# Ledger of designs, part 61: VHH binders against EKC/KEOPS complex subunit cgi121 (cgi121)

Target 1, 174 residues: EKC/KEOPS complex subunit cgi121 (cgi121), of Schizosaccharomyces pombe (q9p7j3)
Amino acid sequence: MILPLFPETQVHVFVYENVSNCAAIHEQLISQNPIYDYAFLDAATILYKKQVYSAIIRALEDRRDEQMKTKTIHSEVILSLSPKTEISSAFRQFSMTKKSKNIVVVKIDSKLTEEEEFERLDKLVEGNRVEFSDEELQKLIDFKVLKKNYKLDPSTLENPLASILSSIALRGYS

## First folded at step 9 (VHH)

Design qg6 (from qf4 with A33T; framework vhh_6qgx_2)
Fold by ESMFold2-Fast, scan of step 9:
Structure qg6 (fold): chain B 174 residues (1-174), chain A 123 residues (1-123)
Amino acid sequence: as target 1 above (174 residues)
Amino acid sequence: QVQLVESGGGLVQAGGSLRLSCAASGFTFSDYTMAWFRRAPGKEREFVAAITYSGDSTFYTDSVKGRFTISRDHAKNTVSLQMNSLRPEDTAVYYCAAGYSWDYWTPRAYDYWGQGTRVTVSA
């Protein structure tokens, strides 16, 4: 996808369900294996496409403005999903874990096409590819996790998208 | 109650060695990356070394590669930093840290911090 504010930045987002090798992927991530340079998110935390795009846009804005809090753009995407600026808590809230079953994978600055990235990821991820769509994401979300991560009240549940996007774009509290 | 307690700091002459130790309690040690940071007089806190939760990978800042070795002991819930061939430039307060991420170089990536142990290297 081409983002209006970042037309020269190549962005790809992938969704996998029923992933059986999350523990192996996690070991590669903590070892800083460059083959795994993606943002690996737990799909239990993602309800909307706009949620992911908002985090990507925030990360790209922080990179443009030389205000990144993390070492890499993919870590900055994970941080940007969080309402706060604490890196460790953002990873705990949103990143893939050894126990994850469904994942969302983001690639920024790819030199490959979307199809070529899918071919690479299909070799790394033992799961079923599904469309990156609100419909598919809503099958994978855990509403208890979502409520905890964004501190949603019963009244806010009636408009969760607006609250989530505001939390990502503004990070309302420092 | 989370606690990180450093020990092993002191005064040593250039070319000498020290071993720092950090005892961890109150959290699931085996799930966390452990790291050492230092702050020299008049400078900001900087990354020194990190070891992943599995113990399979270690990371070092360039100025200490080959001289310092980080290790961990899951049975004792400790992380250690063996410092060899010490230089006056290594004089700093050394901090043990624990975090749940793979952004090892950034202080903000760590949830828990020790109070620090002072290392002074004389010329």
Scores: ipSAE 0.512, ipTM 0.764, lowest interface PAE 2.0, mean pLDDT 89

Design qg60 (from qf4 with S101M; framework vhh_6qgx_2)
Fold by ESMFold2-Fast, scan of step 9:
Structure qg60 (fold): chain B 174 residues (1-174), chain A 123 residues (1-123)
Amino acid sequence: as target 1 above (174 residues)
Amino acid sequence: QVQLVESGGGLVQAGGSLRLSCAASGFTFSDYAMAWFRRAPGKEREFVAAITYSGDSTFYTDSVKGRFTISRDHAKNTVSLQMNSLRPEDTAVYYCAAGYMWDYWTPRAYDYWGQGTRVTVSA
């Protein structure tokens, strides 16, 4: 995928359901294994493609402006999903855990094609790959988690897109 | 209330050793990464060492590799820093920190901080 504001940046997003090895993946992430240099998100927290893209764009803007708050671009994506600037809180809210079942995986600055990244990730993730689409994401979301993470009221929860995108764009300013 | 309390600092001569300890309370210690940072006089806070929540992996800044060892004891809710072959350049206030993440090198990634314990290494 090509982002209009960052046309030279290669971005790939993958969705896996029914993942059985999240505990093993989590151990690789905490040990800083470079093979796992991706943003691994819990799919229970992601409702829309635009939510993921907005976080990626914000992370890329912060990198461009030398305003990154984390060490890596993938950690910056995790932070950028949060309405707050608290890194640990963002990881707790959005990153995969040992108990996750469905995950969204983001790769930025890939030197590989989408097909080549699929082959790599299919070796790391024991689950079923599904399309990165609003339809598939809406099957995996946990609305209680979404409501808590973005502090949505019941009226906003029926059509939360604008509120979510505003929270990502205004992270730390309100 | 969350609390991190450091101890074990003091004055030591170059080539000597100190063991710092950090006692944690008020949060689920076993879920958090723990780290030591230091601030030398007139300088910024810098990373020293970190240990994963499980204790299975450790990370060090290059200047202390082979001299310092970080460890944790889940039963006692403590993290320790064994400091050997101390150098005058190690003189600093040492801070214990806790965070739920794996961005170990970034001060802003840590939620909880101790008040610090002073280490002075004489030439």
Scores: ipSAE 0.644, ipTM 0.833, lowest interface PAE 1.3, mean pLDDT 90

Design qg61 (from qf4 with D103E; framework vhh_6qgx_2)
Fold by ESMFold2-Fast, scan of step 9:
Formats: sequence, C-alpha cells, structure tokens
Structure qg61 (fold): chain B 174 residues (1-174), chain A 123 residues (1-123)
Amino acid sequence: as target 1 above (174 residues)
Amino acid sequence: QVQLVESGGGLVQAGGSLRLSCAASGFTFSDYAMAWFRRAPGKEREFVAAITYSGDSTFYTDSVKGRFTISRDHAKNTVSLQMNSLRPEDTAVYYCAAGYSWEYWTPRAYDYWGQGTRVTVSA
C-alpha cells in the first residue's frame, strides 16, 4: 500500500491463520534476529484494516517528527496501536505470543515486492495466509481482548471503529 | 507491590571485580526481560546489559562485552551482573529494570526500576 502522506514509504500487511510455530517465531523476535524485522501482531487484537493503517500512519508521523519512542519503525507500529505511550504495555497487549494462533504481520520500508515478501514470510510462518480484509480480520478477533485493550464498554462494542481510531490518533490526549 | 532491590555495589580498584544482584518481587518475574542500566556522574542513563525472559539470549553494550555477564535465576527471582576487569569509566549508579518487550536498549521500555546501587572504580 501507498499512504498519501507518506508516498515514498512501502507498506505490506499479511494475515496468517492457524499458525503452528508461534513459539519458534517468538523466540526469533526476542533474540533480535534481523530476518524477523516485522511487526508481528496477535490477530486477536485487530478488528479492522483501518486500525492497522492508523497505527502505521501514527508511527510514520512520529518518525517524521523525530518523536519515536522505540528504536525501530516496527516496534513503533506496535506502540501506536495502544491508547497509551507505554512500550511494555503495548507489546503485552498487541504483539504475538508463544500461544498466538493467528497473526497480522506488517513490513515497512521493504526492499522487496509484496510477492517477494509473501515468499519470505511463507517460509517463516507455518500457517494459512488469508486476505488482509475486514471480513477475514473479523473471523480472528477476540472481542474480550479488544474490549480490554481499548477500554470499550458494552454499548460501543457493537460498533467500535470510531473509538478505536480515536484512541490511536489521540494517543496521550484522552 | 512491585519491587526491584539492588545489592553488591561498592568501591573497587581498577582491574577488580564486583557482582551486582537484583531481587524482584510483586510480579511474574519469568514473563519479563531484565536489564541493567547505569548513570555516571553528570551523564544520562545508558544501557549496560539485558537478558530475555527465558534467559536464553543476552545483550551488551560494546564497552562491556567480554567483561560483564548478565544472568538470571528464576527460582530465586534474581538477575545478576558479574563485572570483571573493571575500569574507572565503569563508575556509575547501576539500575535494575524489568519490561515486557524486546526493545532491550530503550529505558522507556521498562515498567519497573530499582533504586540503584553505586559502583566506584578507582585508578
């Protein structure tokens, strides 16, 4: 995808369901293996494409303004999903874990085409790749997790998009 | 209540050794990465070493590689820093920290901090 405010930035987003090797991937992430320089998110936390886009845009804005709180743009995406600026909390809430089953993977500043990234990731992730679409994401979401992460009450849970996007965009101001 | 309590600091001659320890309580220690940071007089807090929640990987700033060793003991809920071949430039207050990310080098990535223990290395 090409973002209007960041036309020079190449962004790829991939969704995998029924992933059997999350524990192995998690070990690579915590050991800082550069091959795994992606934002690996637990799909249980992502309901909409716009949720991911908003976090990416916020991370890119913070990089542009020299206000990143993390060392990598991919970590900044994870942080930007959180309504707070607490890095540890954001990773706990949104990053994949050893027990994750479905994941969303974001790559920013790729030197590869989308198809080349597919081929690379398909070798790293033992799961079924599905379309990055609201329909597919809504099959993988855990509403209990979503409610806790964004502090949604029962009345907003039926249509939470505006609340989620506001939380991401107004991070630190609400 | 979450606490990180450091011990083992003191005065040592250049070339000597010290072992710092940090006792953790009030949280699930085995879920957190642990790190040591230091602040020298008149300077900002800098990264020294980190260890993953599993203990399987360690990270060091270049100036201490080969001289310092970080380790953790899940049974005792402790993280330790063995400091060998100490130099006057290692003089600092050393802080233990706990966090739930792999942004090991970033102070902002740590939720919990100890009070610090002073290390003075004389020439």
Scores: ipSAE 0.670, ipTM 0.828, lowest interface PAE 1.1, mean pLDDT 90

Design qg62 (from qf4 with D103N; framework vhh_6qgx_2)
Fold by ESMFold2-Fast, scan of step 9:
Structure qg62 (fold): chain B 174 residues (1-174), chain A 123 residues (1-123)
Amino acid sequence: as target 1 above (174 residues)
Amino acid sequence: QVQLVESGGGLVQAGGSLRLSCAASGFTFSDYAMAWFRRAPGKEREFVAAITYSGDSTFYTDSVKGRFTISRDHAKNTVSLQMNSLRPEDTAVYYCAAGYSWNYWTPRAYDYWGQGTRVTVSA
């Protein structure tokens, strides 16, 4: 049971490395093209599967409780990765940019299977699909970015999981 | 040292036009979406118009579509709002805002705000 509180919610997470068309994807996101209704994250910011799932759960809880700060569930996932409730800051910290090379893509409320979403995304993303696993994510992370985004000290950086998850869960509380 | 400085507000009769301008400094203007919001007396801030960082897409609240036009000039680091066919309901303080996201309609999505310029449309 991945999402105990949201068993009927369809959630898919995809990882792409060596993406060559991030500038084109970014243009579609800023123009509000509904085909690109996904959370597109820079993989340099994601170290663990649990980090992504914690943000998804927080976004779904905020939607359930009518406390969303953004217009879409996918934007709420991006916001939920940030320890602060400032939308612009969260997008600078976690969303893919024109210069991104590796991305994590989240789809919520898909009417498609995971395989059908991969088929759709493979048409949009010019890169190599890899497994959504801690092992693959650890190849793509930028520890300087992670440290800055979560305000990690040197002692925490060696085992940052608990600190990251706490930051996501306590977002906006201090 | 980030600043957004608005100009162009004033008193105008219904059916008239005004052009608001906002000069931006202290940040990389070309990386930010720009927007106009307004607040009528006793009400909260509402979205009016937004333009993407590239200038290729614009968004408007339904009540101003076809009457207002947002534009930006990267060489001058300015965003402008051309307001035509003004109505008494357009009376408000108008605010320029800059943000790094595509949640254009949400005040919380903007990092930087001007001090506002007052627009009064007489009935």
Scores: ipSAE 0.479, ipTM 0.778, lowest interface PAE 2.6, mean pLDDT 89

Design qg63 (from qf4 with D103S; framework vhh_6qgx_2)
Fold by ESMFold2-Fast, scan of step 9:
Structure qg63 (fold): chain B 174 residues (1-174), chain A 123 residues (1-123)
Amino acid sequence: as target 1 above (174 residues)
Amino acid sequence: QVQLVESGGGLVQAGGSLRLSCAASGFTFSDYAMAWFRRAPGKEREFVAAITYSGDSTFYTDSVKGRFTISRDHAKNTVSLQMNSLRPEDTAVYYCAAGYSWSYWTPRAYDYWGQGTRVTVSA
């Protein structure tokens, strides 16, 4: 997919359900194995495609403006999902954990095609790939986690998209 | 209530050894990566060593590789730093940290910090 503000930046997003090896993946991420250079998100935290795109756009804007707070574009995507600027809190809230079962995987600046990335990820992730769509994401979301991460109340839950996107756009601004 | 309590600091001569320990309470210890950072007088906080949540992988800053060893004990909720062949430049306050990020070398990646324990290495 091509983002309007970053037409030269190739972005791939993959969704996996029933993943059995999250603990092994997590160890590789901590070890900074280059083969695992992706943003691995817990699908329990993602409700909309626009939520992921908004975090990607913010991370790319921060990279363009030399304002990245983390070491990689992929870790910046994870931070950008959080309504706060605290790196550890953002990773705990949104990143895949050893206990995760469903994940969203983001690749930015890939030198590979989407099909080639899929073949690579299929070897790394022991789970079932599903379509990156609002319909599939809504099967995997945990509304208790979503409410806690974005501090949503009952009035906001009826239409949470605007609140979530606003939180991503306004995080850590003042 | 989350607490990280360091112990084992002190005064030692160059070439000597010290073992630092950090006792963790108030959170699920086995879910967090643990690290040691240090701050020398007039310098910023520097990464020293880290150990993954499982204990299967360890990381060190170049200046301590082969001299320091980080380890953890899940049954006791402790992380330790064995410091051998100490040098005057190792003089610093040593901090234990708990975090949840693959950016293990950055202080900003850690949620919880101890108060620090002082290590002085004399020439």
Scores: ipSAE 0.006, ipTM 0.294, lowest interface PAE 9.8, mean pLDDT 85

Design qg64 (from qf4 with D103T; framework vhh_6qgx_2)
Fold by ESMFold2-Fast, scan of step 9:
Structure qg64 (fold): chain B 174 residues (1-174), chain A 123 residues (1-123)
Amino acid sequence: as target 1 above (174 residues)
Amino acid sequence: QVQLVESGGGLVQAGGSLRLSCAASGFTFSDYAMAWFRRAPGKEREFVAAITYSGDSTFYTDSVKGRFTISRDHAKNTVSLQMNSLRPEDTAVYYCAAGYSWTYWTPRAYDYWGQGTRVTVSA
């Protein structure tokens, strides 16, 4: 996919349901195995495609401006989903855990095609790949988690998109 | 109440050994990665060692690799740091930390911190 503000940046996003090896993947991420250089998100925290894209754009802006707070663009995507600039909170709120069942995987700056990344990820992730679409994401979301992560009240829960995007864009200012 | 309580610090001669322990309470210990950081006089906190929540992987800063060993005991909710072949430059206050992040080497990755235990290595 092509981002309007970063047209030369190659971005791939994959969604997996019923993943059985999240604990093994998490250990590889902590050990910094370069094969696992992706952003692994808990799908329970993602409601919209635009939510993921907004975090990617924010991370790319921070990289462009030499203001990244984490070591990799992929960890910066996870941080960028959070309404706060606190790394530990962002990872607890949005990253895959050993207990996760459904995940969203982001790859930035891949030299591989989407099909080649799919082939690689299918060897790392023991689950079923589904379409990256609002419809599929809405089957995997946990609204209690979403409400807690973005501090949503009952008035915003009917249409949370604007509030979520504002939280991502204004991270560190609100 | 969340607590991390360090013990085992003290004065030791160069070439000696010390074992630091950290007792954790008030949270689900097995869900957190554990780390040791240290702060020498006049310096910032630096990463020393970390162990994943499962205990399957350990990480060390280059200057202590081969001399220090981090381990954890899930039954006792403790993390330990065995320090061998101590050098004067290892003199610092040692802090136990619990966190949840892939960036295990950064202090910001850790949510809970102990008060520290002092280690002095004499020449």
Scores: ipSAE 0.006, ipTM 0.285, lowest interface PAE 10.7, mean pLDDT 85

Design qg65 (from qf4 with Y104F; framework vhh_6qgx_2)
Fold by ESMFold2-Fast, scan of step 9:
Order: C-alpha cells, then structure tokens, then sequence
Structure qg65 (fold): chain B 174 residues (1-174), chain A 123 residues (1-123)
C-alpha cells in the first residue's frame, strides 16, 4: 500500500489466523532478532483496516517530525494504536503475546515486494493467511479487549470507528 | 503498591567490584523486562543493561560490555547487576526499572523506577 502523505514509504500489512507458534515468535521479538523486524499485533485488538492505517500514519508523522517516543518505527506503530503515550501500556494492549492465536503483521520500509514479504513471513508464521479486510478482521476481534483498550461505552461500541480513529489521532492530548 | 528497592551501592576504588540488587514487589515481576540506568552529575539518564522477562537475553551499553553482568531471580523477585573492573567514569546514581515492552533502551518504556543507589569509583 501507498500512503498519500508518505508515497515513498513501502507499507505491507498481513493477517494470520490460527497461529500455532506465537510463543516462538514472541521469543524472537524480545531477543531483537532482526529477521522479525515487524510490528506483530494481536488481531483481537484490531477491528478495521483504517485503525491500522491511522496508527501507521501517526508513527510516520512522528518519525518525520523527529518526535518518536520509541527506538524503532515498528514499536512506534504499536504505541500509536494506544490512546495514550505510555509505551508499556501500548505493548500490553496491542502487541502479540505468547498466547495469541491471530495476528496482524505490519512492515514499514520494506526493501521487498508484498509477495516477497509474504513468502518470508510464511516461513516465520505457522498459521493461515487471510485477506487484510474489515470483513476478516471482524472475525478475529475480541470486543471485550477492544472496549477495554479504547474505553468504549455501550453506545460507542455499536459504531466504534470514529471513536477509535479519534483516540489514535489525539493520543496524549485528550 | 509497586516498589523497586535498590541496594549494594557505595564507594570503591578503580578496578574494584560492586553488586547492585533490586527487590521488586507489587506487580507480576515475571512479566516485565528489567533494566539498569545511571545518571552522572550534570548528565541525563543513560541505559546500562537490560534483561528480558524470561532472562534468556541481555543487552548492554558498549562501555560496560564484558565488565557488567545483569541477572534476575524469579523466585526472589530480584534483578542484580554485577559490576567488575570499575572505572571512575562509572560513577553515577544507578536506577532499577521495570517495563512491559522490548524497547529496552528508552527510559520512557519503563513504568516503574527505583529511588536509585549511589556508586562512587575513586581513581
């Protein structure tokens, strides 16, 4: 995908369901293995494509403006999903865990095509790739997790998109 | 209530050794990465060493690699920093920190901080 505000930046997003090796992937992430330089998100926390895109755009804006709060662009994506600027809370809320079953994987600044990244990730992730679409994401979301992460009330939960996007855009200011 | 309590600081001569300890309470210690940061007079807080929640990986700033060793004990809820071959430039207040991320180098990535323990290395 090409972002209008960042046309030179290569962005790829992949969705995997029924992943059996999340514990192994998590170990590689915490050991700083460069092969795993992606943002690995728990799909239980992602309801819309626009949610992921908004976090990516915010992370790229913060990098452009030399305002990143984390060491890497992929960590900045994880932070940018959170309505607050607390790094540990954002990782606790949105990143993949050892017990995750479905994941969303974001790659920024890829030197590879989408197909080449898929071939690489297919060797790292033991699961079934599905389309990055609102329809597929809605099958993987945990509304209890979403409600807690964005502090949604019952009326907002019926149509949460605007609230989620606002939380991402206003991170740390509301 | 969350507490990180450091101990083991003191005055030592160049070439000597000190072992710092940090006792953690009030949170699930085994879920958190632990780190040591230091602040010398007139300077900002800098990263020294970190250990992952499992204890399987450790990270060090270049100036202490081979001299300092970080370790953790889940049974005792402690993290330790063994400091060998100490240099006058190691003089600083040392802080224990706990965070739930794998951004080990950024102070902002840590939720909980100890009060600090002073280390003075004489020439």
Amino acid sequence: as target 1 above (174 residues)
Amino acid sequence: QVQLVESGGGLVQAGGSLRLSCAASGFTFSDYAMAWFRRAPGKEREFVAAITYSGDSTFYTDSVKGRFTISRDHAKNTVSLQMNSLRPEDTAVYYCAAGYSWDFWTPRAYDYWGQGTRVTVSA
Scores: ipSAE 0.592, ipTM 0.803, lowest interface PAE 1.5, mean pLDDT 90

Design qg67 (from qf4 with Y104H; framework vhh_6qgx_2)
Fold by ESMFold2-Fast, scan of step 9:
Structure qg67 (fold): chain B 174 residues (1-174), chain A 123 residues (1-123)
Amino acid sequence: as target 1 above (174 residues)
Amino acid sequence: QVQLVESGGGLVQAGGSLRLSCAASGFTFSDYAMAWFRRAPGKEREFVAAITYSGDSTFYTDSVKGRFTISRDHAKNTVSLQMNSLRPEDTAVYYCAAGYSWDHWTPRAYDYWGQGTRVTVSA
């Protein structure tokens, strides 16, 4: 995908369901194995494609403005999903855990095509690939997790898109 | 109730050694990465060393690689920093920190901080 404000930044997003090796992937992430340089998100926290893209755009804006709070662009994506600027809290809320079953994986600045990233990622992730679409994400979301992460009330939870996007854009202000 | 309590700081001559310890309580120690940061007078807090929650990987700033060793003891809920071949440039207040992320180097990645222990290395 091409982002209008970042036309030379290559972005790929992948969704995997029924992943059996999240504990092994998590160990590679904490050890900073460079082949795992992706944003690994728990799909239980992601409801919309726009949610992921908004976090990516915010991370890229922070990199452009030399305002990144984390060491890597992929960690910045995870932070940018959170309405707060606390890195540890954002990782607890949105990152893949050893117990995750469904994951969303983001790659920024890939030197590879989407097909080549699929080949690479399929060797790392033991699960079933599904389309990155609102329909597929809706099957994997945990609304209790979403409500807690974005502090949604029952009326907002009926149509949460605007509130989620505002929370991402408003990060650190309230 | 979350507490990180450092000990082991002091005055040593250049070339000497110190062992810093940090006792953790009030959180699930085994779920958190632990790190040491330091602050020299008039400077900002800088990364020194980190150890993953499992203890399987360690990270160091270039200036201490080969001289410092970080370790953890899950049974005692402690993290330690063995400092060998100390240099005057190592003079600082050393802080223990606990965080949940795979960003080991960034102060903002750490939720909990100790009060610090002073290390002075004389020329």
Scores: ipSAE 0.542, ipTM 0.781, lowest interface PAE 1.8, mean pLDDT 89

Design qg68 (from qf4 with W105Y; framework vhh_6qgx_2)
Fold by ESMFold2-Fast, scan of step 9:
Structure qg68 (fold): chain B 174 residues (1-174), chain A 123 residues (1-123)
Amino acid sequence: as target 1 above (174 residues)
Amino acid sequence: QVQLVESGGGLVQAGGSLRLSCAASGFTFSDYAMAWFRRAPGKEREFVAAITYSGDSTFYTDSVKGRFTISRDHAKNTVSLQMNSLRPEDTAVYYCAAGYSWDYYTPRAYDYWGQGTRVTVSA
């Protein structure tokens, strides 16, 4: 995918369900193995495609403006999903864990095509690829996790999209 | 109830050694990355060393690599920094930090901080 405001930046988003090797992937992430340079998110925290896109756009804006709070663009995506600029909290809330079962994987600045990233990522992730779509994401979400992460009240849970997007886009103004 | 308590600072001659320790309590120590940062007089806080939650990987700033060693003891809930071949430039207050991320170099990535222990290296 090419974002209109960032046409030089290639972005790919992948969704895997029933992943059996999250503990192994997590060890590679904490050791900063460069072959795992992606944002690995717990799918239990992601309800909409627009949620992921908003975080990516915010991260790219912060990089463009030399205002990144983290050392890598992929860590900045994880931070950008959070309503706050608290890095450790954002990783606790949104990043995959050893116990994750379904994951969303974001690649920014890929030099590879989407198909080549699929081939590469399939070697790292032991799970089933599914379409990056609102339909598939809604099968994997945990609404208790979503409510906690975005401080949603019962009145917003029926249609939380606007609240989630505002939390991501207006993070610094809340 | 979260607490990080540093110890082991002091005055030492250039070329000497010190071992800093940090005792952690009030959180699940084995789930957190641990790091040491320092602040020299008149300077900003800088990264020194970090160790992953498992203890399997360590990270160092270039100026201390080969001289300092970070380690952790899960049974005692401690992280240690062995400092060898100390230089006057290592003079600083040293801070222990705990965080839940793999962004080890960034102070903002740490939830919990100790009060610091002073290290003075004389020429």
Scores: ipSAE 0.666, ipTM 0.835, lowest interface PAE 1.2, mean pLDDT 90

Design qg69 (from qf4 with W105F; framework vhh_6qgx_2)
Fold by ESMFold2-Fast, scan of step 9:
Structure qg69 (fold): chain B 174 residues (1-174), chain A 123 residues (1-123)
Amino acid sequence: as target 1 above (174 residues)
Amino acid sequence: QVQLVESGGGLVQAGGSLRLSCAASGFTFSDYAMAWFRRAPGKEREFVAAITYSGDSTFYTDSVKGRFTISRDHAKNTVSLQMNSLRPEDTAVYYCAAGYSWDYFTPRAYDYWGQGTRVTVSA
């Protein structure tokens, strides 16, 4: 994908369902294996494509402005999904865990072609790749997790998109 | 509710050894990465060492690699830093920290901090 505000930045987003090796992937992430330099998100926390894009844009803005709070752009994406600027909380809320079943994977600044990244990631993730679409994401979301992460009330649940995007854009101010 | 309490600081001669300990309470210790940071007089906090929640991986700043060893004891909810071949440049207040992320080198990634224990190395 090409972002209008960051046309020089290569962005790839992958969605995998029924992943059987999340525990193995998690061990690679905590050991900081460079091969796994991606943002690995629990799909239970992602409802919309725009949610992921908003977090990516926020992370890229913070990098551009030399205001990143984390050491890597992929960690900054995880932080940027959270409505508050607390790194540990963001990882608890949005990162995949050993018990995750469905994941969303973000790659920024790939040195590989899109197809080469797809081939590489398909070898690391033991699951079924599906389309990155609102329809597919809605099959994987956990609304209880979403409500808790963004502090949504019952009146907002009917149309949570605007509240989620505002939370990401305003982080710490709403 | 959450507490991290450091101990083991003191005065030691160059070439000596010292063991720092950090006792954790009020959170699920086994879910958190633990780290040691230090601050020399007039300087900012710098990363020293970190250990993953499982204890399977450790990370060190270059100046202490081979001299310092971080370890954890899940039964006692304790993280330790064994400091060998100490140098005057190691003089600092040492802080224990706990965080959930794998962004180990960033102070901001740690939610909980101890009050610090002073280490002075004489030349």
Scores: ipSAE 0.684, ipTM 0.842, lowest interface PAE 1.1, mean pLDDT 90

Design qg7 (from qf4 with A33V; framework vhh_6qgx_2)
Fold by ESMFold2-Fast, scan of step 9:
Structure qg7 (fold): chain B 174 residues (1-174), chain A 123 residues (1-123)
Amino acid sequence: as target 1 above (174 residues)
Amino acid sequence: QVQLVESGGGLVQAGGSLRLSCAASGFTFSDYVMAWFRRAPGKEREFVAAITYSGDSTFYTDSVKGRFTISRDHAKNTVSLQMNSLRPEDTAVYYCAAGYSWDYWTPRAYDYWGQGTRVTVSA
């Protein structure tokens, strides 16, 4: 995918359900294996496509403005999902864990096509590919996790999209 | 609550060795990445070394590779930094840090910090 404000940046987003090797993937991420240079998110934390795109756009804006708080663009995507700027908390809240079952994988600055990235990821991820769509994401979300991560009140739960997007765009605003 | 206490700093001559230790309490030590950062007089805090929660991977800044070794002991809840072949440029306050991410190099990635221990290397 090409983003209008970042037309030179190739972005691919993939969704896998029923992943059996999350512990093995996590070890590769921890060891900084360059083959795993992606943002690996726990699908339990993602409700909308727009949520992921908003985090990607914020990360790209921070990179453009030389305001990244993390070492890599993929870590910046993970941070950008959080309403706060604490990196450790963002990883605990949004990144995949050894116990994850469903994951969302983001690739920025790919030199490969979407199909080539899928082929590469299918060798790394032992799970079922599903469409990156609001319908599929809504099957994988954990609303208790979502409520906790974004501090959602009952009044905002009826339409959480606007609150989530505002949290991503306006982190740290008083 | 959470506490990181460094020890082992001191004065040493160039070419000498020091071993720094950090005792951790108040959190589940085995879940956290442990790291050492340093701040030289008049400079900002810089990354020195990190060790993953399992202890299976270590990371170093280029200037200390081959001279410094980071290790951890889960039974004692400690992380250590063995510093060999010390140089005057290694003079700094050394800080122990704990965090939960695989961004090892960024100070903002660490939730908990010790108060620091001073290392002075004379020519």
Scores: ipSAE 0.605, ipTM 0.805, lowest interface PAE 1.5, mean pLDDT 89

